# VH-VL binders against Ribosome maturation factor RimP (rimP): the designs that were tried, part 2

Target 1, 164 residues: Ribosome maturation factor RimP (rimP), of Thermodesulfovibrio yellowstonii (b5yjx5)
Amino acid sequence: MNIKELKDKITDYANIVGEQEGVEIVNVEIYPGGKGLTLRIFIDKEGGVTIKDCENFSRAIEAILDVEDPIKSSYTLEVSSPGIDRPLKNKKDFLRNIGRDVKITTKEKIADNTFFIGKIVDVGDDWVRIEIQETKIKGSKKKGKTELLFIPFNKIIKAQVYLG

## First folded at step 4 (VH-VL)

Design G27 (from F5 with light chain L96W; framework fv_zigakibart)
Fold by ESMFold2-Fast, scan of step 4:
Structure G27 (fold): chain C 164 residues (1-164), chain A 121 residues (1-121), chain B 107 residues (1-107)
Amino acid sequence: as target 1 above (164 residues)
Amino acid sequence: QVQLVQSGAEVKKPGASVKVSCKASGYTFTSYYMHWVRQAPGQGLEWMGYINPSGGSTKYNEKFKGKATMTSDTSASTAYMELSSLRSDDTAVYYCARDRGSYWLGYFDYWGQGTTVTVSS
Amino acid sequence: DIVMTQSPSTLSASVGDRVTITCKASQSISSYVAWYQQKPGKAPKLLISAASSLQSGVPSRFSGSGSGTEFTLTISSLQPDDFATYFCQQSYSTPWTFGQGTKLEIK
């Protein structure tokens, strides 16, 4: 089947799942790769999409693909929201996401770590301030102690929005 | 020994501008943010903004955006704060203050002696 | 903006007294509060950061406590040199804001 015809079928299936799961289909991308085809479906909803929303949608769409069998080669299905995995590259990106959780990886250790998950509390011209739960409770995966951390933009390797 | 020395008192008419200086010594000037805080007679302390002397980036309290301008001269280890279109309610003591540094911005560990600015007709 | 409210606005006490000053934030600021002392005609002096961390050179009779929205500064045994106005300040988020001040008068 040609790519455009396949994309149309996948989009139709996605819209059916979207109505059932209460999410909007933003875009559907299909492209060939070394491992076969990559199918990427972008979903959205009022209030924002969570990782669990993407997992639930992925499971539902996979069930339809198993029954309808529109792809005869191997494929990889990816479901995401434009907002959930969007890279934060500059001050404007961080400002836009104040109050949201983000993942940040740094070039060098800050407070003994190079990876952080926390809420953006404040943004300066050359830094971001996040609130993280740094200290793990003994015997638990939950972090117990809250820290405000200053991270200079020039020390950031990678940053992206995190929800879940 | 860390020291911040500010310029002397100023008396200005409404509509004028004033530029206050703050000369730093005893530490590496570019390693710490410099803040400006004012105190009107009988009032509390009010944060105006900061400048990062390493690169010159600034952040202003929204109330002072377009009214205050912060600059620095790295070679002279001096920070400046210029306040334009002066009104009588700009009468205050203006302080420069050093931030303690990275990780915990917002703790002012060393202060200048203050510059009194009086705006009267 | 985060509003910081101090209580009392004025306090009269005798040398040797234990005094406490309270500071309340309009929203949770974790432990990100500082306390300053200002004597007449002088610049403020940082006494305490991060709610309870005593600055180098500050007498041990000063202590701070609290978390979330309520914070206290305590002077365990008041000395004549402690006549001053005390200010709290949140360092959680800009704009950084100060309380209105508490004027401590020695009886």
Scores: ipSAE 0.181, ipTM 0.621, lowest interface PAE 4.7, mean pLDDT 84

Design G28 (from F5 with light chain S93Y; framework fv_zigakibart)
Fold by ESMFold2-Fast, scan of step 4:
Structure G28 (fold): chain C 164 residues (1-164), chain A 121 residues (1-121), chain B 107 residues (1-107)
Amino acid sequence: as target 1 above (164 residues)
Amino acid sequence: QVQLVQSGAEVKKPGASVKVSCKASGYTFTSYYMHWVRQAPGQGLEWMGYINPSGGSTKYNEKFKGKATMTSDTSASTAYMELSSLRSDDTAVYYCARDRGSYWLGYFDYWGQGTTVTVSS
Amino acid sequence: DIVMTQSPSTLSASVGDRVTITCKASQSISSYVAWYQQKPGKAPKLLISAASSLQSGVPSRFSGSGSGTEFTLTISSLQPDDFATYFCQQSYYTPLTFGQGTKLEIK
């Protein structure tokens, strides 16, 4: 089967699973990877997709692929949400991801760091507010306190959704 | 030392507008966000929004978008909140409140005394 | 919007009592809760921020605790000056939201 024909079949299977699992199919990508073919299915739903949603979808689509056997070579299946690997560049991008973990790299130090992983809790006209977890205290077995940081948009080099 | 002094009580008819002032003293006005909170008679507190007096950027509770307008005058160290198209259910005490953080944190360490706005036909 | 629910809505107590007021958030807000005291005809006064940080000038009989979705304000030995309405408030998400209030009355 050629790639276009395979993509159409995978898209049909994905739409069936999406209806059953309560998620929308945004896109299906198929491309050669280092280990054969990579199948990437982008899913979405109101309120945002969770890791558990991706796991449930992945298991269901894998079951169909095992039965129907449309791919004769090795393949890797990736289930992802739109924006997981897309950059967040402006206020609207950050607003759409309130409540989600993001990774941010800044061109200047903020609180002595230039790399942050935290949950978006608010978005202003020129800044994003994230909650970060401080580094685990050595010997205590407990993480440090949470901290709220304001990161100006003009200091951001890159920002992306972080899955955990 | 820190004080927020608000304008006096207002009685308005439905459809009118009202502009409440909040004069700050005892601190650097542009270093702290100013919030507006209202309280209807016998009811709880309702957050309306904030203004950053440094630059004038604002954020409104969606309920008050197009209804309330927040501004500030840095030379006078005064914040303003204008409420348009008044209805009877806008009858409330309106407070200005200073955010304690240099970036807004949402903790209100100093409050104005409140301005009673009564809307009656 | 985050809904903040206080219990009880009214509380009758005597001077010297230990009083506890609870505040529940509709979703996790970490430790970003404040407590305010309001007396009739007056503006609210900040008592506690970040769930447990006592404001300067507030008597040590006031304390706060909690994280996630459940928070408490405790007055260890109630004084006459403490009869007032108490409000919790979350600062984690906008819009900022308050509990409905708990009125502390003389028993």
Scores: ipSAE 0.085, ipTM 0.594, lowest interface PAE 5.3, mean pLDDT 85

Design G29 (from F5 with light chain S93N; framework fv_zigakibart)
Fold by ESMFold2-Fast, scan of step 4:
Structure G29 (fold): chain C 164 residues (1-164), chain A 121 residues (1-121), chain B 107 residues (1-107)
Amino acid sequence: as target 1 above (164 residues)
Amino acid sequence: QVQLVQSGAEVKKPGASVKVSCKASGYTFTSYYMHWVRQAPGQGLEWMGYINPSGGSTKYNEKFKGKATMTSDTSASTAYMELSSLRSDDTAVYYCARDRGSYWLGYFDYWGQGTTVTVSS
Amino acid sequence: DIVMTQSPSTLSASVGDRVTITCKASQSISSYVAWYQQKPGKAPKLLISAASSLQSGVPSRFSGSGSGTEFTLTISSLQPDDFATYFCQQSYNTPLTFGQGTKLEIK
């Protein structure tokens, strides 16, 4: 019926599932597309959203939509994390992602490496500081170790949110 | 610290109008829906409607449609609720309440202290 | 409109008691129920959202359960600060509606 009321109901359903699955609802979009309506739900999570989080959320929300039947016509459901494909380019991009894991490639070696995966812990005017952790696997020699790394923005080739 | 501070008590004659204010602080005013809830003396809670301060869109309980008008001033972080053509049965405590979600959820995590409106018989 | 009916309207209990308040919806509302506590002269306080989600800062002795049309608020070990009026509220559809309230009194 009314698209605004439908969006509100779907947002409610999404937030129930979000509390259940441990994810935050960032946005809900409803628009005509393909065959019927397209419902796009953007979810987020402290530490980053995984593929399994999206799968679990999709299954749970679809079950509610099947029971409650708020949409009389056909629809397509899409669940994603916003900005996963967008590179992080400036201070604002990094500030928005403090606490999340990112992957960064640099133009030159920093601490003997040019590729890093770590959590953003702080952001300055022209730098980002990440926490990288050496983890243990079966047969590993060293214990897990946390290291803080300072990366100037002008040394970065590419930076993106990392979903592990 | 999230706070909703409402205007003071009002005593009005039948036929008058009253405008209650609700000043928000401690959060981004435009990111949360604001609801209005009425409680008549010795009675339960009655939902009046909501306003989305981001754009000013409103939804009213049909009972209050044409009777209540909700507005907001984003520069002042203040929501307003005006009642027209007051009658004695409009005597109540009026609350503003913040929706917990950045989109309408209908769960009220913070409330104003209430504004008592008295309309003489 | 969805009608919310609480029972009992009044409940007398002693400190340390386990008390339960029931709320019934006139139609299925899934899990879209909130519970509020109101003390005389004060605004209501959110205790529980989404039928069972405890609000931050609310003591763990409060719990909610139910889905569909029947919902329950439980206080596992009643404290002096808990004597108040309790309201359920559905958020499934507008107009949002509240139960009539349950007054919890000292026995």
Scores: ipSAE 0.000, ipTM 0.460, lowest interface PAE 22.2, mean pLDDT 83

Design G3 (from F5 with heavy chain L105D G106S; framework fv_zigakibart)
Fold by ESMFold2-Fast, scan of step 4:
Structure G3 (fold): chain C 164 residues (1-164), chain A 121 residues (1-121), chain B 107 residues (1-107)
Amino acid sequence: as target 1 above (164 residues)
Amino acid sequence: QVQLVQSGAEVKKPGASVKVSCKASGYTFTSYYMHWVRQAPGQGLEWMGYINPSGGSTKYNEKFKGKATMTSDTSASTAYMELSSLRSDDTAVYYCARDRGSYWDSYFDYWGQGTTVTVSS
Amino acid sequence: DIVMTQSPSTLSASVGDRVTITCKASQSISSYVAWYQQKPGKAPKLLISAASSLQSGVPSRFSGSGSGTEFTLTISSLQPDDFATYFCQQSYSTPLTFGQGTKLEIK
């Protein structure tokens, strides 16, 4: 089966499961690479999807894939809400995720680090501002400290939503 | 200031194709999704789809799959919408519009002036 | 597809009147509704996003309300500049859909 046909078939199965589970199918992505094929299904729901919604959907779709057996090679299945695990590539991606935790890797050190986890609090044309909470301090006291960091877009290698 | 400027009116015969352009200025072109919406004479608005100028990914209203093709040229800050196999019911004003929404909310804060496409024999 | 039904299709009113336009969704869409104003020969202009968030630069006489399946756009004291066609739009799911429009005309 070619990739286009496979995607159409997987999308049909996903729509059936979505109707049963009360979630909308936003997108279905299939791409070769790594450990065979990667199937990524994005689901949406009034009020937002939960991890449990993704787990229930994954279980239901996997049952259909086991019975119908449309994929002859190995594959990995990922179910998530749109945007939650997608790379943040441009200003719109960062704007859409204001108030959410993200993980960012930079080309150069900013405040002595090149890796950050924090909440997006503001986005400019060429920068993002995140609220970072340090999880450890020296000594026997384990108390976090909150700070705001300004990260220029031209220093970012990779950025994604942080799920915890 | 943000501005979207579209190409001029087109008159086409049935079966022809037309390519409408939308030139963006006053903002970072690759930072916002661009949508296309059409309006037949005296009728309402109909969503056609969108393109993300960063990477070129597209989403089409099912009605326009195989009929409309959306592309963009980042060096020119210009989005394009090509409509093929024109029929008389494709006569409409075609708009490009910038998506200011978040993940859960798409809404259009700036629109092009519109391009009138007339399909007649 | 989510169908957005606007009422009334046409509304005649006088300057100073309070007018209300209603939009009903064929299914629950939370607050994912925007409202636009369109004058003859011009592109639509954004008035309201997220059902009730007033766009910067839009006069405060415009307001939006609603959630779930019923939404309203209200103009508290109609001005001459407000005679136009108004459209609601849902963004809960693709395809994005618009109401058929309400033409607000002077008496």
Scores: ipSAE 0.000, ipTM 0.482, lowest interface PAE 18.6, mean pLDDT 82

Design G30 (from F5 with light chain T94Y; framework fv_zigakibart)
Fold by ESMFold2-Fast, scan of step 4:
Structure G30 (fold): chain C 164 residues (1-164), chain A 121 residues (1-121), chain B 107 residues (1-107)
Amino acid sequence: as target 1 above (164 residues)
Amino acid sequence: QVQLVQSGAEVKKPGASVKVSCKASGYTFTSYYMHWVRQAPGQGLEWMGYINPSGGSTKYNEKFKGKATMTSDTSASTAYMELSSLRSDDTAVYYCARDRGSYWLGYFDYWGQGTTVTVSS
Amino acid sequence: DIVMTQSPSTLSASVGDRVTITCKASQSISSYVAWYQQKPGKAPKLLISAASSLQSGVPSRFSGSGSGTEFTLTISSLQPDDFATYFCQQSYSYPLTFGQGTKLEIK
């Protein structure tokens, strides 16, 4: 299906989840990138969105996507709140966010990818190490394998905190 | 052929300092991290820290902070590890080891021959 | 710190035997473990990285397996050159840590 039709379907699913989770859907973006499609959903609520709100929304929307199966190829799901997009620009920014999930875009491929979502595990003078959680095998209770990636600062184009 | 050649054995008195060298050849020195690992007689291996020769940045095992100092000389393709305030339990073979690198740090594909440091009164 | 525990501490075997050495991590390290061989008076030699990836130049009789907290190194048909001490090492988090070693002896 074309991108506009897919965006409309994803927006409908997002609005259903938004009602269930008590958040408002601000915007839905879909664009090609990161091997497949990237789905970015912006949510908001009275008093501001929390990390837990983004986590709950992310899990709920992923469950609907698994059942409805509107995307037959690989995709990346991002859930965030407007204004959380402040970039991580230097070593101090990464150090302050150790233990948090971030999204990173690189100038060249690392492990055959230029886009990463993972938890900051450690930060050096000229690198950041992130832990990437692989998805669970569909229909099993086996935990997905984790991978650590070493990303040199001089290869990073942009990096931001990722909430869901 | 990749080679890491270390300086010779040292015998030191308690309280002294020792500086071990590790001369690299057969590869681009600044493209790989260099680690230091020690082994006490009859014991296992203990990671001390690493240096990135491309900028001189270092990371130390907490146990060696303030005791070990790692440096490098890019023009000589040589890494150094200086250990201060020596005690008898610093008696060990000290190795430099190259980090294979790329996606992952922490796999040592080439090692120096080792430098025996004996601390005795 | 992540503690790596090897078993057995000493293992006696004959040429041609299949030998297995086990390494356990005090917490999950995914597959980020290496195995090294060390002969008396020599530096360690990297055999296996990422739990199961055989290093170039290492004989195919060596293999590694495992994930999470339990890992094994197997030598399928022991040769005279294989009598040595073997160490596992985690590269999951700093400080990097090694097992205490397993000495593989003749007989």
Scores: ipSAE 0.000, ipTM 0.525, lowest interface PAE 14.5, mean pLDDT 84

Design G31 (from F5 with light chain S28D S31D; framework fv_zigakibart)
Fold by ESMFold2-Fast, scan of step 4:
Formats: sequence, structure tokens, C-alpha cells
Structure G31 (fold): chain C 164 residues (1-164), chain A 121 residues (1-121), chain B 107 residues (1-107)
Amino acid sequence: as target 1 above (164 residues)
Amino acid sequence: QVQLVQSGAEVKKPGASVKVSCKASGYTFTSYYMHWVRQAPGQGLEWMGYINPSGGSTKYNEKFKGKATMTSDTSASTAYMELSSLRSDDTAVYYCARDRGSYWLGYFDYWGQGTTVTVSS
Amino acid sequence: DIVMTQSPSTLSASVGDRVTITCKASQDISDYVAWYQQKPGKAPKLLISAASSLQSGVPSRFSGSGSGTEFTLTISSLQPDDFATYFCQQSYSTPLTFGQGTKLEIK
């Protein structure tokens, strides 16, 4: 089977698994190597992808690949969300990543800071709202307090998805 | 003293449009977001959307997208909400409400008195 | 959308009673809840923001509590002026949503 034909087939399988597991298929990449093929499947979902989501997806897609046997040579399967280097440049980028952790650098101080890490909660025409989790109070039975912060788009220098 | 004063009651036929005004006084109009909320007879409150009078950016509840249009006139300190293609289920009291925060915060500290819109065939 | 559910829908009480109204969110909204009072023919009035912060000018007999998904409005000693409809509202994300309301009426 040629690479393009294989990619189309893998994409079809991935979409089936995506519907079953509740995740969206962002992209499918296939790279031929001297010792086999590398399959990279990028998945996403509202609220952001977790390690458990990637594990569940990997197990389900591997089951299909075992049954259908479309690859005769060795292969490596990698399932991940869009990488750490993916920039958020416009309103649609922020909308697509609602529920995900992002890192944002601003031109001016907002609440005495110019760098923020938090979960995208909401997106307007000219702003993004993020939830920043404060450090847990020592000895407290309660989870650490969260703070909602509004950042105008016109104050953002750089924004990107945060994985760590 | 902060006040929001709305236009008077309207009676419209199905298919018509209505434009409700909300005149603000007692504060800097461009410093606070203005929201619109409606209440059908005997029913609860339903958020329609907001406008930022500084620059005119808006956000609509998806249910009202393409149905409601929010605008503002900074020199008159007045916000407007226009509903098109009126149906009988648009019969409600329409409120303007000021957001307490300088950015959208979602707590409405001052409300207009309400404008009753009746749509009847 | 975040759904806000109030209970009870109607509450009958006497002056001097301690009354409690509950509001449940369909997902974790931290403490981003407001409570409003509405009298017949009038606009709503903000009583409490951030689940427990009493609005200036509101009598101290009103209090709010809760976090996450369950919230409570309490009136410690009901006065005649308190017979009204009460609404909770989440401010965590758009669209902003209100509970269906609790009508507090004379027993």
C-alpha cells in the first residue's frame, strides 16, 4: 500500500476511535523510516486532552490495527495533543483550545504580572478568560483557590498551549 | 447616583423589529460592560449578551445570534438592543444591566426598570 | 451550557423564620455565583456575588455559602420586605445562566 493510501486508511480508523472515545482527530502523520513506519496521531477535545485520553485512544487504535493488519513492517505509534510549540494567534485559536492550559505573555502588567499559565475558560471578541490555580494552603482540606483573569487580546505578545 | 433608564413599552406584530434603549447616568459609561437580559411572563431570567461601550465589541448568547443586535452611542451614554423577525415567544420584559467589573465579570449591580415588548397577531 | 437548578420552586414562610434556598450547578463553577432578589413588577436586585460577598446596602440577615456545584442563600430572620422571588446566576463562563427562581411567599 502506498503512504497516502495508508494514511487515508489510518485516518478512517482514527475517526472511528475518536467518535467512540469522545476525541477529535486533529492530524495524522506517517513517516517512513529505515526500520519501519512512525504513525503520529494528534487528538483534541473540549477541555483539553489528558494522559488518560491518549492512553485510551492508543489502546483502541492498536486493537483495530492488530485486527486489520494494514502495516506489514514494524511501526511506532505516537498519540498526542497539539505540541507545546503551537502558537495561539487569533480568536479562533483560543476558541479551539477552551479547557486547555495555555501560557500567555503580555505587553503590560495585569494584576502585577506579565506572564500567566492557566486554563482557558471563556473567549470573547477581544479578550480571553483564564483560570489560574493558586498554591494549596498548607494543612487545608480544601483544594487551592482559583482566580479568573481577563486578558485583552491587544495586550498579548505571545500565547501557546502549555503541556507541563 | 447610578441610573439606567429604558425606553417605554412596545406592542409589535409578528415579523416586525423593535429597538430598546437604555440611557446610563451617574458613572463613566465606557468603563463598564452593559448586558441585556429578558424575562418572559411568569418565567425566569435569560441572558442575551453584552456590549463593551469602549470600542463596541459584543458577545451574544448563541440563541440570539442573528436575532438580536446590540449597539451603543458613547456621546449619548445610551445602549441599544434591537430584535428582528419578532415572534410571539419574544414577548417579554427586556432589561439592560451594568456589569460590576471593569472587564466582563458577570455580576449585575444596576438594572434598568425594564421594557415590556408584546408581540401579538 | 452550565445549567443552574434551584430548590424549592416555592417556599412558604412566616416573618422571623430562617429560610434557605439551594442552587446547584451542572459543573464546577468555583465560587462564581450571584444571588438576586426580584419583587413583582420590578427589576432584579443584586444581593450576593462570589457566592458569599454581601452587596453594599443589603441587610446582614442575607448570607450566601457554597463552592463547586452547591450553593445556598440564607435569610436568618425573615422580614416582610423579603417576600420576593430569588434567582441564582453563574458567572463562570458564557452564556451566563440563571436558576429558574424560588418564590418566597407568606405562609
Scores: ipSAE 0.309, ipTM 0.698, lowest interface PAE 3.4, mean pLDDT 86

Design G32 (from F5 with light chain S31E A50D; framework fv_zigakibart)
Fold by ESMFold2-Fast, scan of step 4:
Structure G32 (fold): chain C 164 residues (1-164), chain A 121 residues (1-121), chain B 107 residues (1-107)
Amino acid sequence: as target 1 above (164 residues)
Amino acid sequence: QVQLVQSGAEVKKPGASVKVSCKASGYTFTSYYMHWVRQAPGQGLEWMGYINPSGGSTKYNEKFKGKATMTSDTSASTAYMELSSLRSDDTAVYYCARDRGSYWLGYFDYWGQGTTVTVSS
Amino acid sequence: DIVMTQSPSTLSASVGDRVTITCKASQSISEYVAWYQQKPGKAPKLLISDASSLQSGVPSRFSGSGSGTEFTLTISSLQPDDFATYFCQQSYSTPLTFGQGTKLEIK
């Protein structure tokens, strides 16, 4: 299925879940990402959504996606509200979100990637450090390690709080 | 061969300021962050902050914000740490220490010999 | 701030002994721990980084292990040159913090 048809189908499923869960569907976005797709569904409701609302919605929409199986490649589902998934524009934005997961897109490769999801661990005058869990090394008994990435602000295209 | 050579011992009165220097040689000064660490007599090590000699950006331990000022002189390959409004509990050996990587890794592979600062009336 | 707690504070041992020093972090710091040796009147010397990576020129009798919140420095066969104070340090986040130190003294 082409991307527009997929978006339309996902939007239809989202509207059904939204009616059941008492939330409004604000937008549906589909991004190519690595070897798969990222599906982002923005939800809202009178008085604002909670983390629990996002969790309940994610669980319900995943159940439909498992049954209908419209996506043959790997995919990541993100459910957020405009109030939760806020863009990070400056040092103060990063400082106030220390300990939270963020997603960052960079202008050039850092550790062979230009897209990162991780927890803000530390913030300097011109950089941010995020914690990313590394993949387990094949053929060893050593478990995957936590990788800390040092990302200069001048390499960041965009950054946002990541809900999951 | 990497060397960090610090300025000599200082004796100061309460309320005075002191500026300690750390001259680097044997490597490209602007490629490594420089940290400052102090050690009070008979006590452990306390991290004060660092400076990136490339551009002069700094990060301070919150305890030393407004009290310590870190600067560097690229042409002289020298880092400086100035303490203002000295109190008796600032008596310590002050070390400069090089971060081991070309980007901040937080490990100190080379240290200066230390500068003793004594604050007494 | 991440607090690093070392045990024991003082350790008495004899040449040839196997010596173990422990360091605990107040939160998970993955493998971002260094170990330093300090002799009286001298600056600290880096022994181990990333919990277990031996610094070039450091004798192989020194080893480090651990991840998360508990880390260990081991000297497999203590030599006279090893009597010193040892410090652990986390590099996971600022402010960088050290353990209080373990003084290794002759029995």
Scores: ipSAE 0.159, ipTM 0.616, lowest interface PAE 5.3, mean pLDDT 85

Design G33 (from F5 with light chain S30T A50Y; framework fv_zigakibart)
Fold by ESMFold2-Fast, scan of step 4:
Structure G33 (fold): chain C 164 residues (1-164), chain A 121 residues (1-121), chain B 107 residues (1-107)
Amino acid sequence: as target 1 above (164 residues)
Amino acid sequence: QVQLVQSGAEVKKPGASVKVSCKASGYTFTSYYMHWVRQAPGQGLEWMGYINPSGGSTKYNEKFKGKATMTSDTSASTAYMELSSLRSDDTAVYYCARDRGSYWLGYFDYWGQGTTVTVSS
Amino acid sequence: DIVMTQSPSTLSASVGDRVTITCKASQSITSYVAWYQQKPGKAPKLLISYASSLQSGVPSRFSGSGSGTEFTLTISSLQPDDFATYFCQQSYSTPLTFGQGTKLEIK
């Protein structure tokens, strides 16, 4: 079948799985990639999706694809949440991700660094505060130091959610 | 050397507004955040919000959004907090407090003496 | 919002006593807590920041400890000037929140 017809079928299957798993289907993309066809399904839910949610959804949709066999060539299935790799550019983006780990690159040094990984703790009109845990001293019984870092938006080159 | 001097006590009728001032001296006014904290009679401390005098950016406790307005006058080194639509439960002592350090840290190293606002029935 | 709960609400002690006031946060705030002293009719005075950092000019008999969700303010060898109300405050995230206060009064 053509790509449009395949996308419609995959979307129908995805909506069935989404209802069962308690996630909403945001988008379905199909394009040439890997060693054949790439199917990318974006799912979301209130509170955000977890890795387990993506794994559960992937296994369920793969079961349907195995039975229905709508794709005759090789394919790769990718399930993710919208915005996992989306740049954080403004106050609203950071506000939506309070409590999540982010990676931030700055154009000038802040506390001797230009790259940071930390949890978003608070967001102001023109800044974000992240909690950074310093590396534990090897052999020390004390926990590593933690600190809150103030990063002005105008110093940020790039910021994204950090997935580990 | 650092001092925060607030305006005098106010007695207002319900529905009126009040504007409290906080004049800073002994440091670079635009280099430190200014927070506002109130304390109702016999009660604990309640954070209202802050203003960054250099840019004028503000952040309010949700409870005070649309109720409090924070501004600053860099020429006079003075911060202001205006409360509108006063009710009897707005009766409190209002404090301005300087944030510790050049960037907001949430530790108040210097406080104004407080301004008593009484809302009569 | 992060809720800060102090105990006890009131504490009676004598000069020379060692007193301890506890503060609990509703979620982990690591070490981002401050302690203030307030006397009747006066503004609060910062005693401790970052859980254990003693503010300049504050007597060494005051000390803070704790991390995560449980924090303690200790006054060794209580002095007459120490009878006051003490407040903890989290500085981890906005809105900034205070404990309800602990009134330290003469026994």
Scores: ipSAE 0.078, ipTM 0.605, lowest interface PAE 6.1, mean pLDDT 85

